# Designs tried in a protein design chat: VHH binders against Putative metal-dependent hydrolase OB0413. Part 1

Scores and structures below are computed, not measured.

Target 1, 173 residues: Putative metal-dependent hydrolase OB0413, of Oceanobacillus iheyensis (q8et50)
Amino acid sequence: MDVRFPIGKLQVPEKVTIEDIHEWLKQIETYTNRLGETVNSLNDEELSKTYREGSWDIRQLVHHIADSQLNMYQRLKLALTDESPTVPAFDQEKWAIQPDTNLPVETSIKMLEGINERIVSLGYRLTEEQLDQSFVHQINGEISVASKVAKLAWHEEHHLAHIKIALSNNSGS
Unless a header shows other numbers, all headers, positions and changes below count from the first letter of the chain; antibody chains aren't numbered by Kabat.
F, E and O stand for the ipSAE by ESMFold2-Fast, ESMFold2 and OpenDDE, each averaged over both directions (binder to target, target to binder). V2 = 0.75 x the mean of E and O + 0.25 x the DockQ between their complexes.
[cut] marks letters that were taken out.
Atom coordinates printed by the task and the answers are left out, and those that the model quotes come from them; centres of patches stay.

## First folded at step 4 (VHH; framework vhh_7aqx_2)

Design f1 (from a12 with D56G)
Fold by ESMFold2-Fast, scan of step 4:
Structure f1 (fold): chain B 173 residues (1-173), chain A 123 residues (1-123)
Amino acid sequence: as target 1 above (173 residues)
Amino acid sequence: QVQLQESGGGLVQAGGSLRLSCTTSGFTFSSYAFSWFRQAPGEEREFVGAISWSGGSTDYADSVKGRFTISRDNAKNTFYLQMNSLKTEDTAVYYCAAHGSLYRYDESLYDYWGQGTQVTVSS
């Protein structure tokens, strides 16, 4: 298995349908509970495990998931309420080492509960017309609402897979 | 409490058929994708087949393709493995498994597992 991309790279269909959106929203809708079941009982030693040498540990991955969902949620709302606004990039590596990432994982689980509920509620009310609204990322260029919903679902699953790989590393030696 | 319970295993002669069921409780069935795995004595667990959360896509191991069919019934919170043209090599403990992600394929990423049901195929 490719441990960097255990679920494969993000692939967005050329034409995204409302059916595709609803499928991705189902992933987001179940996510916080599945993440919590995986991490809520882990001790500090377990939270320090990595999925590969030099990667973020499990604690950093949980906080990163919340940071990324927050940033992407904001960009989704901006695309829907402004005319193709420009949004800043964030340095996720520098964010991951800020002092607040030493907080218990429960802090980010609580953030994800609220953020994902809002994303899902917003997402189920998206019209086909709104899927083509967009924002401009400083580095990646124009990104549509449809593509951002796909990434919201994929990114959460991508890093949950990393967490599960990290947890298995010590049982196999 | 989450539970996955297999049923329908047993003894069957080569060339025969069996239908395995996996009845689930404790989670929202329609939000999960499902797979069957099997493990023969002294061997590692291997993938048999999978069905997506919508039922719109299925995948099978080469060794069972054309003989086995996976299906789901959301109203009954149950999914199935129809096994036709059984071979002695199909003898194994069969496990049902669930994952909440459309993207997960590796067994280490599955959320829930059943206890297994024995299938024995005699010649």
Scores: ipSAE 0.067, ipTM 0.471, lowest interface PAE 4.9, mean pLDDT 88

Design f14 (from a12 with D56G S101R)
Fold by ESMFold2-Fast, scan of step 4:
Structure f14 (fold): chain B 173 residues (1-173), chain A 123 residues (1-123)
Amino acid sequence: as target 1 above (173 residues)
Amino acid sequence: QVQLQESGGGLVQAGGSLRLSCTTSGFTFSSYAFSWFRQAPGEEREFVGAISWSGGSTDYADSVKGRFTISRDNAKNTFYLQMNSLKTEDTAVYYCAAHGRLYRYDESLYDYWGQGTQVTVSS
């Protein structure tokens, strides 16, 4: 199994429907609870586990999930409120080593509670026309609202899978 | 098995108060947002009020705003609709509904529904 992409790479259908959007939003709706059930009882030794040599540990992954959802939420709102605006990249490696990522995972669980509720509220009210609205990422080019909703759901599941792999490493020998 | 059960309905005089309860089982209560809807005979079902999964956000139909209050009790797996200053036009069957962590006005998006409880307001 490719541990870097345990659920596979993001695949967005050629034609995204409102039904596709609603299925992705259901995943996002339940995510913070599922993440919390996985990580809230972990001690410091468990939080220091990695899914592969040289990867972020579980604590860093939880904080990264919150950082990424925050950045993607802002880009979603910008696409909906402006004509194809250009957005800066965020350097996730540099964000992950800032001192605030040493805080308890509960801090980022609290962030995700609010961010995901707002994303889901926006998402369920999206029209077919709004799915084609976009923003321009300086590195990745034009990204649609539809593609960004897919990414919001996929990215959360992607890193939850990393956390579960990390928890299974060197356990039960 | 998922169940939602309303209670607290009945007959009341105009200007009176009632408190509806919706008791739930079969799912993680704290993961769901909740709403109340109502339907009068010959009319479509309409939104009444909603509470988010955290309890931090509530919303109400204009017709009930300032008179009705929605609340939740996670320890009891129950949520409520406190109805004050009742009017004859509030007469309807009231339904409780649950949707994963987010409330919405569109009834088609709710995952689970109660059976309904009758509220009758006499002049």
Scores: ipSAE 0.000, ipTM 0.124, lowest interface PAE 15.7, mean pLDDT 84

Design f15 (from a12 with D56G S101M)
Fold by ESMFold2-Fast, scan of step 4:
Structure f15 (fold): chain B 173 residues (1-173), chain A 123 residues (1-123)
Amino acid sequence: as target 1 above (173 residues)
Amino acid sequence: QVQLQESGGGLVQAGGSLRLSCTTSGFTFSSYAFSWFRQAPGEEREFVGAISWSGGSTDYADSVKGRFTISRDNAKNTFYLQMNSLKTEDTAVYYCAAHGMLYRYDESLYDYWGQGTQVTVSS
């Protein structure tokens, strides 16, 4: 297994359908419960486990999932309410070492509950026309609403896979 | 507290049919996608089929496409594998598993596993 991309890299279909969107939204809709069942009972030693030498630990991964989901939610709404707006990059490495990432994982689980519910509600009301609306990322260029919904689902699963790999590792391995 | 329990296995003649069930408890059934795996004597475990949490998407191993059908019943917290046109090569212990994705990937990424049920197909 490639531990960097355990579920593979994001692959977006050439033609995204409303049915594709709805399947991704079901993934997002169930995610916070699945994440919580994985992490809510973990003690501090377990939360300090890493999926790869030098990687983020489980606690940092949970907070990163919430940080990314928040940033992507904002960009999704900006694309829907403005004409191809430019959005700032966020430095995920620098965000992961801020003092608020020392909080219990419960804080980010609560954040994800609200953010994902809002994403899902917004997503089920998207029209085919809106799938082609976009925003401009300073580094990655133009990104469509359709591609961002795919990324929202994929990114959550990507890091849940990292958490599961970390849990399968022994202390000191 | 989490439990996945397979049932419906047994002995059947080639060309016959069996329906496996996986009954679950201790977690939120509707929050999970489900898969079946199997392990034949002396072989490693292999993927058989998967169903998404919505039931709108399914995926199957090439060896079982057209013969096996996976389905789920959220009201019963149970999912199924309908096995038709069984072959002697289908003889294996069948395991149910719960996960967040449809894609085949490392077994270690699955959240929960059943203990397995034996299926034996004689000719």
Scores: ipSAE 0.025, ipTM 0.457, lowest interface PAE 7.3, mean pLDDT 87

Design f20 (from a12 with T28K D56G)
Fold by ESMFold2-Fast, scan of step 4:
Structure f20 (fold): chain B 173 residues (1-173), chain A 123 residues (1-123)
Amino acid sequence: as target 1 above (173 residues)
Amino acid sequence: QVQLQESGGGLVQAGGSLRLSCTTSGFKFSSYAFSWFRQAPGEEREFVGAISWSGGSTDYADSVKGRFTISRDNAKNTFYLQMNSLKTEDTAVYYCAAHGSLYRYDESLYDYWGQGTQVTVSS
């Protein structure tokens, strides 16, 4: 098993349709409940498990998922409200070691509830014309609204798979 | 289909130079930022260097600053890692990667990866 990419790498179709957008939004819409079902009953020992040697543990992954959704949500709205605005880089490693990432996972589950509801509401109202609107990342280049919705769904599923692999790993107690 | 392919690896003496290339297809090259990573035996995969979509920004790991240079050629859909003053500690499999979203060292968030090319630096 390719534990780094357990669900495969992000694949964005050459031409993204409104049907593609709606399929991704269904994934985002159910995500926080599925994540919660996976992590809400875990004790501290289980939250310290990793999916591979040297990876983030489950607690860090949950907080990272919320940090990433927040940053991507902001960029999505900027692309929709401005003409190809430039956005700053998000240094996820430095964010992951800030003191607030020691909080219970429930804090980030609550963040994701609100963020994902807003993303889904916005997403179901996207027009074909809006799919081609974009933002410019300082380091990564031009990113379309369509590609960002795909990334929002894929990234959440990607790290949920990491969490499930971590939970299945045989670790000494 | 998206493809990234490394070339230019091989065996070189300490103090020597190598130039790695990453040829790409299947996406709009000029819209992507690119990075090089490496993995030595028994070690984690580590960031080496990055170049922005415009070519106006570059970033390097502290261990290679002043010795390695990343560059891109939009006309050839290719980007490069010029490695000078090579050390035995630079021995690793080198991977090229492309990202169209967040820049970071966490490899899980890069969009596309090459298969890797071996660089061996002898003393």
Scores: ipSAE 0.000, ipTM 0.104, lowest interface PAE 17.6, mean pLDDT 84

Design f31 (from a12 with D56G L109F)
Fold by ESMFold2-Fast, scan of step 4:
Structure f31 (fold): chain B 173 residues (1-173), chain A 123 residues (1-123)
Amino acid sequence: as target 1 above (173 residues)
Amino acid sequence: QVQLQESGGGLVQAGGSLRLSCTTSGFTFSSYAFSWFRQAPGEEREFVGAISWSGGSTDYADSVKGRFTISRDNAKNTFYLQMNSLKTEDTAVYYCAAHGSLYRYDESFYDYWGQGTQVTVSS
């Protein structure tokens, strides 16, 4: 198993359909409940486990999931409300070490409850035309609304897999 | 308390059909995707089929495509594996499993597992 990409790398179909969008939205819709079932009972020692030597621990992964969903949600809204806007990069490593990342995981679970509900509501109202709207990332180039919805779903599952690998490890903390 | 319970296994002749059921309790059924795995005597456990939590997407191992169908009934908290055109190579203990991803996880990352039900296909 490749522990860095335990569910594989994101693969977006050449032609994304509204049916694809709805399946990804259903993943996002159920995600916060499934994440909570995995992490809500963990103590501090368990939250300090890592999926590989030098990786983020489980607490950092939960906060990172929320940070990433927030940033991607903002980029979706920008793509839908402006003409191919350029969006700033954010440094995930620097975000992960800010003091707010020391808060209990419950803070980010609450954040994900709201942000995912907003993503899902927005997503179910997307039209075929809107799927092709885009934003420009300074490093990664042009990214479509359709591709971003795929990434929203994949990224959450990607890091839930990392959390599960961390929980299976005998070392960590 | 979380439970997954398989039923419907048994002995059947090659070319026959069986329908496996997995009845669940203790978690939010509609929040989970479901898979079937099997393990033949002396072999590693292998993936058989999966269904997304919406029921809109299914995936199957190449060896069972066209013969097996996975389905779910959210009102009954139950999901199924309809097995048609059974072959002797399908003989195995069949396990139901729950995980909430359209992306195929390694078996070790599935959240909940049943205890297995034996399927024996005679020639």
Scores: ipSAE 0.059, ipTM 0.496, lowest interface PAE 6.1, mean pLDDT 88

Design f4 (from a12 with D56K S101Y)
Fold by ESMFold2-Fast, scan of step 4:
Structure f4 (fold): chain B 173 residues (1-173), chain A 123 residues (1-123)
Amino acid sequence: as target 1 above (173 residues)
Amino acid sequence: QVQLQESGGGLVQAGGSLRLSCTTSGFTFSSYAFSWFRQAPGEEREFVGAISWSGKSTDYADSVKGRFTISRDNAKNTFYLQMNSLKTEDTAVYYCAAHGYLYRYDESLYDYWGQGTQVTVSS
């Protein structure tokens, strides 16, 4: 197993269908409860565990998941409401060390509850034409609505897998 | 308390059929994807099949494709493995497992596991 990509890298079909979108949305819909079941009872020692040497700890991963969902949700809405708008990159390493990431994980669980409910509601209303709408990322270029929905689902599961690996490891040293 | 309990295992002749059930309790069944794994004596545990939480996506090991079918019943908090055209090579302890995503995870990443049920396929 590659611990950096325990569920593999994101693979987006050449042609994304509405059925693909609905499958990804169902995963997003269940995610916050599954994450909460994993992290809500953890003490500070457990939250300090890492999935590999030098990685973010579990607390940082939970806050990162919320930060990433927020940024991706905003970009999804921008792609749907403007003509291929340009969006800024965010420096996730620098975001992860801001003082708000010292807050309890429950803060980000609350954020994810609202954000994911909105993503799912928006997503189930998407038309085939809207799947091809896009935004331009400062670093990664043009990204479609379809690809972003795939990324929204994959990214959440990717980091939940990291959290589970961290929990299976002996206490970090 | 979370529990997964397999049933339906036993002895069957080659070419026969068997249906395994995994009955669950203690968590929100509709929020989870489910998989079956098996382990033959002296071998590592291997993936058999998976079903997404929606039931729209399934995945199977190449060795069982076309012979085995996984399904779920949210109203009964139960999921199934229908095994047809059984071969002696299918003899193993079969385990049910729950996870949050359809993708084939390392088994260490699964949230919940059953105790296993023996399937023996003879001559």
Scores: ipSAE 0.020, ipTM 0.414, lowest interface PAE 7.8, mean pLDDT 87

Design f5 (from a12 with D56G S101Y)
Fold by ESMFold2-Fast, scan of step 4:
Structure f5 (fold): chain B 173 residues (1-173), chain A 123 residues (1-123)
Amino acid sequence: as target 1 above (173 residues)
Amino acid sequence: QVQLQESGGGLVQAGGSLRLSCTTSGFTFSSYAFSWFRQAPGEEREFVGAISWSGGSTDYADSVKGRFTISRDNAKNTFYLQMNSLKTEDTAVYYCAAHGYLYRYDESLYDYWGQGTQVTVSS
């Protein structure tokens, strides 16, 4: 297994269909409960585990998932309500060390409950025309609504996989 | 609370067919993607096949492509592995598993597992 990309890198079809969107939304819809089942019973020692040497620990990963979903939700709404608006980058490494990321993981579980429900509600009502709407990222350039929904689903599973690897880690092999 | 139960295993001659079923309870079936894994005696557990939430996407290990088909029935909370043209090397304990994402990845990342069902293919 490649521990950096345990579920593989994000792959977006050449042409995204409404069926593709609905598959990704099912994943997002169930995510917060699956994440919570994994992390809600963990003690501080377990929350300090890493999936590789030098990586974020489980607590940082949970808060990062919420930070990323919030940023991506905002960008999705901006793409739907403006004509190709420019959006700021967020420095995830700097966000991960702010004092609020020392809070219990339950704080970010609560955030994800609301944000994912709103994303799913928006997503199920997307039209084929809206899939091609876009925003401009300061670093990555133009990103479509369709591609962003794919990333919303993939990113959550990507980091849940990191959390599960961290929990399974032992000292030797 | 959550249960996955395999059935349909048994003895079969090489060239024969079997259909495995995995019946589930305790979670919302339509919210999960599903996979089959197998483990031969003395070997590591290996991926066999996967199906997405809608049934619109499937993936298979190279060793079973063209011979095995995975399918699901949301109304029955059950998914299946149709195994055709069975070979002696298909002999293994077969496990069903549930996950929130459709891609081939480490078994440790799956949410729920069945107890396994034995398939023995004789020459």
Scores: ipSAE 0.052, ipTM 0.465, lowest interface PAE 6.2, mean pLDDT 88

Design f6 (from a12 with D56G S101F)
Fold by ESMFold2-Fast, scan of step 4:
Structure f6 (fold): chain B 173 residues (1-173), chain A 123 residues (1-123)
Amino acid sequence: as target 1 above (173 residues)
Amino acid sequence: QVQLQESGGGLVQAGGSLRLSCTTSGFTFSSYAFSWFRQAPGEEREFVGAISWSGGSTDYADSVKGRFTISRDNAKNTFYLQMNSLKTEDTAVYYCAAHGFLYRYDESLYDYWGQGTQVTVSS
C-alpha cells in the first residue's frame, strides 16, 4: 500500500452530477462521528504516533483536518457569493506547528461538527448552475464548487486513513 | 458494545446460491459504508464488494461481478451479500466490515469487523 495515498488520489469525474454531490455530502455528514470514534479515547502516547517517518502525528492530523475544512468551507462560500474571487494559499506545515494545535483533539472535533453541518446544509441546496461557479487559488488555479465538494469529502477520509495507519504502527518497530 | 455478526454461511453445491447477512449493533449504522472480504485457505484476505452510505453506489471485485450483489437495510441495521452461480473457487471465510468511505483500501483501515463465516462450495 502507498501510505501517502492509502485511499488513492482524489478523482473528480469530468461531469459532476447532483447525485455525486449528494453522495459526497453524506460522507461529510457522517465523518465527525467516525473520526471521534477513532480518536476520542486515545491517550497522549497514542496521539503521538505517526503513519510514516517524519509525518504529522495523530493530534496534528486531527487539527489539520479541521483547519483544512474551515479553509475549504470559506472558499466554497466565496465562490458562491463573488465572481471567481482569488483566494490565498495557506502553508499547512506552518499552521500545524502553531501553539493552538497543541490543544486536545476535542477542540477540532467540535469545530468539525459545526463546519460539516453547515457545509452539508449549503451543499444540499446547490443548483447545477452553482456547481460551475469557481474561485482562483494562488497556486492551483481555477477550482469549481463541484470539485471543492469532492475534495471536502476525500480530504477527510484521506487523513482518517493516515490516523488508522498510525494507530497500527509501533514506535519501536 | 460494537458487534458485527455474519450469518448465512454453510455448504452448497457448485452452481448454487447463498445469502450472507451481517447484523450490527453498538454504532450508528447509517453513518457507515460496508464491505465484504473473504479469505481462502492459504491465501491473503481479498475484497469482495462494497456499498456506500446511501446504497447508491456499489463496487465489486472482478472475480464476482455479475454473480454477487451487496445490499443494505438501514431499518434492520443489517447488510447482505447475495451470492449466485457459486464456484468451488468461492470457498472461503467471509468477513463483513464497516468503514466510512466507498474505497477499496487496506483491511487495517476499517473501523469494525465481524468474526467471519465459512462458505464451502463443493463440486
Scores: ipSAE 0.069, ipTM 0.504, lowest interface PAE 6.1, mean pLDDT 88

Design f7 (from a12 with D56G S101W)
Fold by ESMFold2-Fast, scan of step 4:
Structure f7 (fold): chain B 173 residues (1-173), chain A 123 residues (1-123)
Amino acid sequence: as target 1 above (173 residues)
Amino acid sequence: QVQLQESGGGLVQAGGSLRLSCTTSGFTFSSYAFSWFRQAPGEEREFVGAISWSGGSTDYADSVKGRFTISRDNAKNTFYLQMNSLKTEDTAVYYCAAHGWLYRYDESLYDYWGQGTQVTVSS
């Protein structure tokens, strides 16, 4: 198994359909419950486990998932309300070591409940024309609304897989 | 508390059909995607097919495409594998499994597994 990409890398179809969008939204809609079932009963020792040497531990991964969903949610709304706006880079390594990431995982589960509900509600109302609206990432270039919805779903599952790998390991290192 | 239980296995002649069921309890069925795996004697466990939590997306191993169909019934907390045009090579123990994403994971990433049901296809 490639532990860095246990579910494979994100692949977005050349032409994204409304049916594709709805399938990804269904994954996002169920995600917070599935994440919670995995992490809500874990003790501090379990939360300190890593999926590979030098990786984030489970607590950091949960907070990172919330940070990324918040960041991507904002970019999605900006693409829909402005004409190809430029958005700042998100230094996830530096965010992961800020003091607020020492809080219980429940804080980020609460964030994800609200953020994902808003994403799903927004997403089901997207038109074909809106799928082609975009924003410009200062490092990664132009990103469409369609591609961002795909990434919202994939990224959550990507890191849930990391958490499950970490839980299968018998050490915190 | 969580349980996945296969049923519907048995002996069938080549060219015949069987329908496997996986009945579940102890978790929110509608929040999970499901897969079928199989394992023949002396071989590694092989992916057979998967269905997304909504039922809108399915995926199959190349060896079974066009012959097998996976489906789910949320009201019954049960999902199925309809196996048509069975071949002797389909003889295996069939396992049902639950996970979050549709894609074929390493087996260690699946949340829950059934105990398996034997399917034997005679010539």
Scores: ipSAE 0.019, ipTM 0.396, lowest interface PAE 7.0, mean pLDDT 87

Design f8 (from a12 with D56G S101L)
Fold by ESMFold2-Fast, scan of step 4:
Structure f8 (fold): chain B 173 residues (1-173), chain A 123 residues (1-123)
Amino acid sequence: as target 1 above (173 residues)
Amino acid sequence: QVQLQESGGGLVQAGGSLRLSCTTSGFTFSSYAFSWFRQAPGEEREFVGAISWSGGSTDYADSVKGRFTISRDNAKNTFYLQMNSLKTEDTAVYYCAAHGLLYRYDESLYDYWGQGTQVTVSS
C-alpha cells in the first residue's frame, strides 16, 4: 500500500457526466457521518497518532479536511458566478499549525456538516453547461467545476483513509 | 456494539448456486459501502466483490465477474452475494466487510468484518 495515496491519486474522466456528479455528491453527503463515527470518541492519545513518520496527526487531518473543503467550496461558487476568476493558493502547512487547529475535532465536524450540505444542494442543481465553467488557480492553472466536484469527494476520502491507517498502526510488540 | 453476520453458506455441487446474506447492526447502514472477501485453506484472504454506499457502483474480482452479483437492501440493513455457476475453486470461507471509503482494495481500511461462512463446492 502507498500510504501517501492509499486510495490512489485523483483521476477525473475526460468526459464527466451528470451521473458521475451525482455519485460524488452522494459520497460527500454521507462523509461527515462516516468521519464522525471514526473520530468522535477518540481521546487525545489516539488523536495524536500519525499514518506515517512526520505526517499530520489525526486531529490535524480532521481540521485540514474542513479547511480544504471550505476553500474548495468557495472556489466552486466563484467559478459559477464569475468568468474564469483567478483564486489564490492557501498554504495548508501554515494553516495546520494555527492555534485554532488545537480545538476539539467536533469544531470541524460542525463546519463540515454545513459546508457539505451546501455543496450537495448546489451540486444536484448543476447543468451540463455549468460543468465546464472554471476558475484559475495561481499554481495549478485552470480547473473546471466538474473536476472540482470530483476533488471535493476524493480529498475527503483520501484523508479519511489516512485517519484509518493511523488508527490501525500497531502500538508495538 | 457493531455486528456483521453472514448466512447462506453450505455445500453445493459444481454448476449450482448459493445466495449469501450479511445482516448488520450497530451503525448507519446507508452511510457504508460493503464488500465480500474469501479465504481458501492455506491461502491469503482475497477480494470478491463490492457495492458502493449508494448502490450505484459495483466491482468484482476477475475470477467471479459474470457469475457473482452483489446487492444491498437498506430497509433490511442487509447485503447479498448471489453466486451462480459455482466452481470447485470457489470453495472458501466467505467474509462480509463494511467500509466508509470509496476504494475497496486494502483490507486494513475496512471498519467492520463478519465471522465468515463456509462455502464448499464439490465436483
Scores: ipSAE 0.061, ipTM 0.496, lowest interface PAE 6.5, mean pLDDT 88

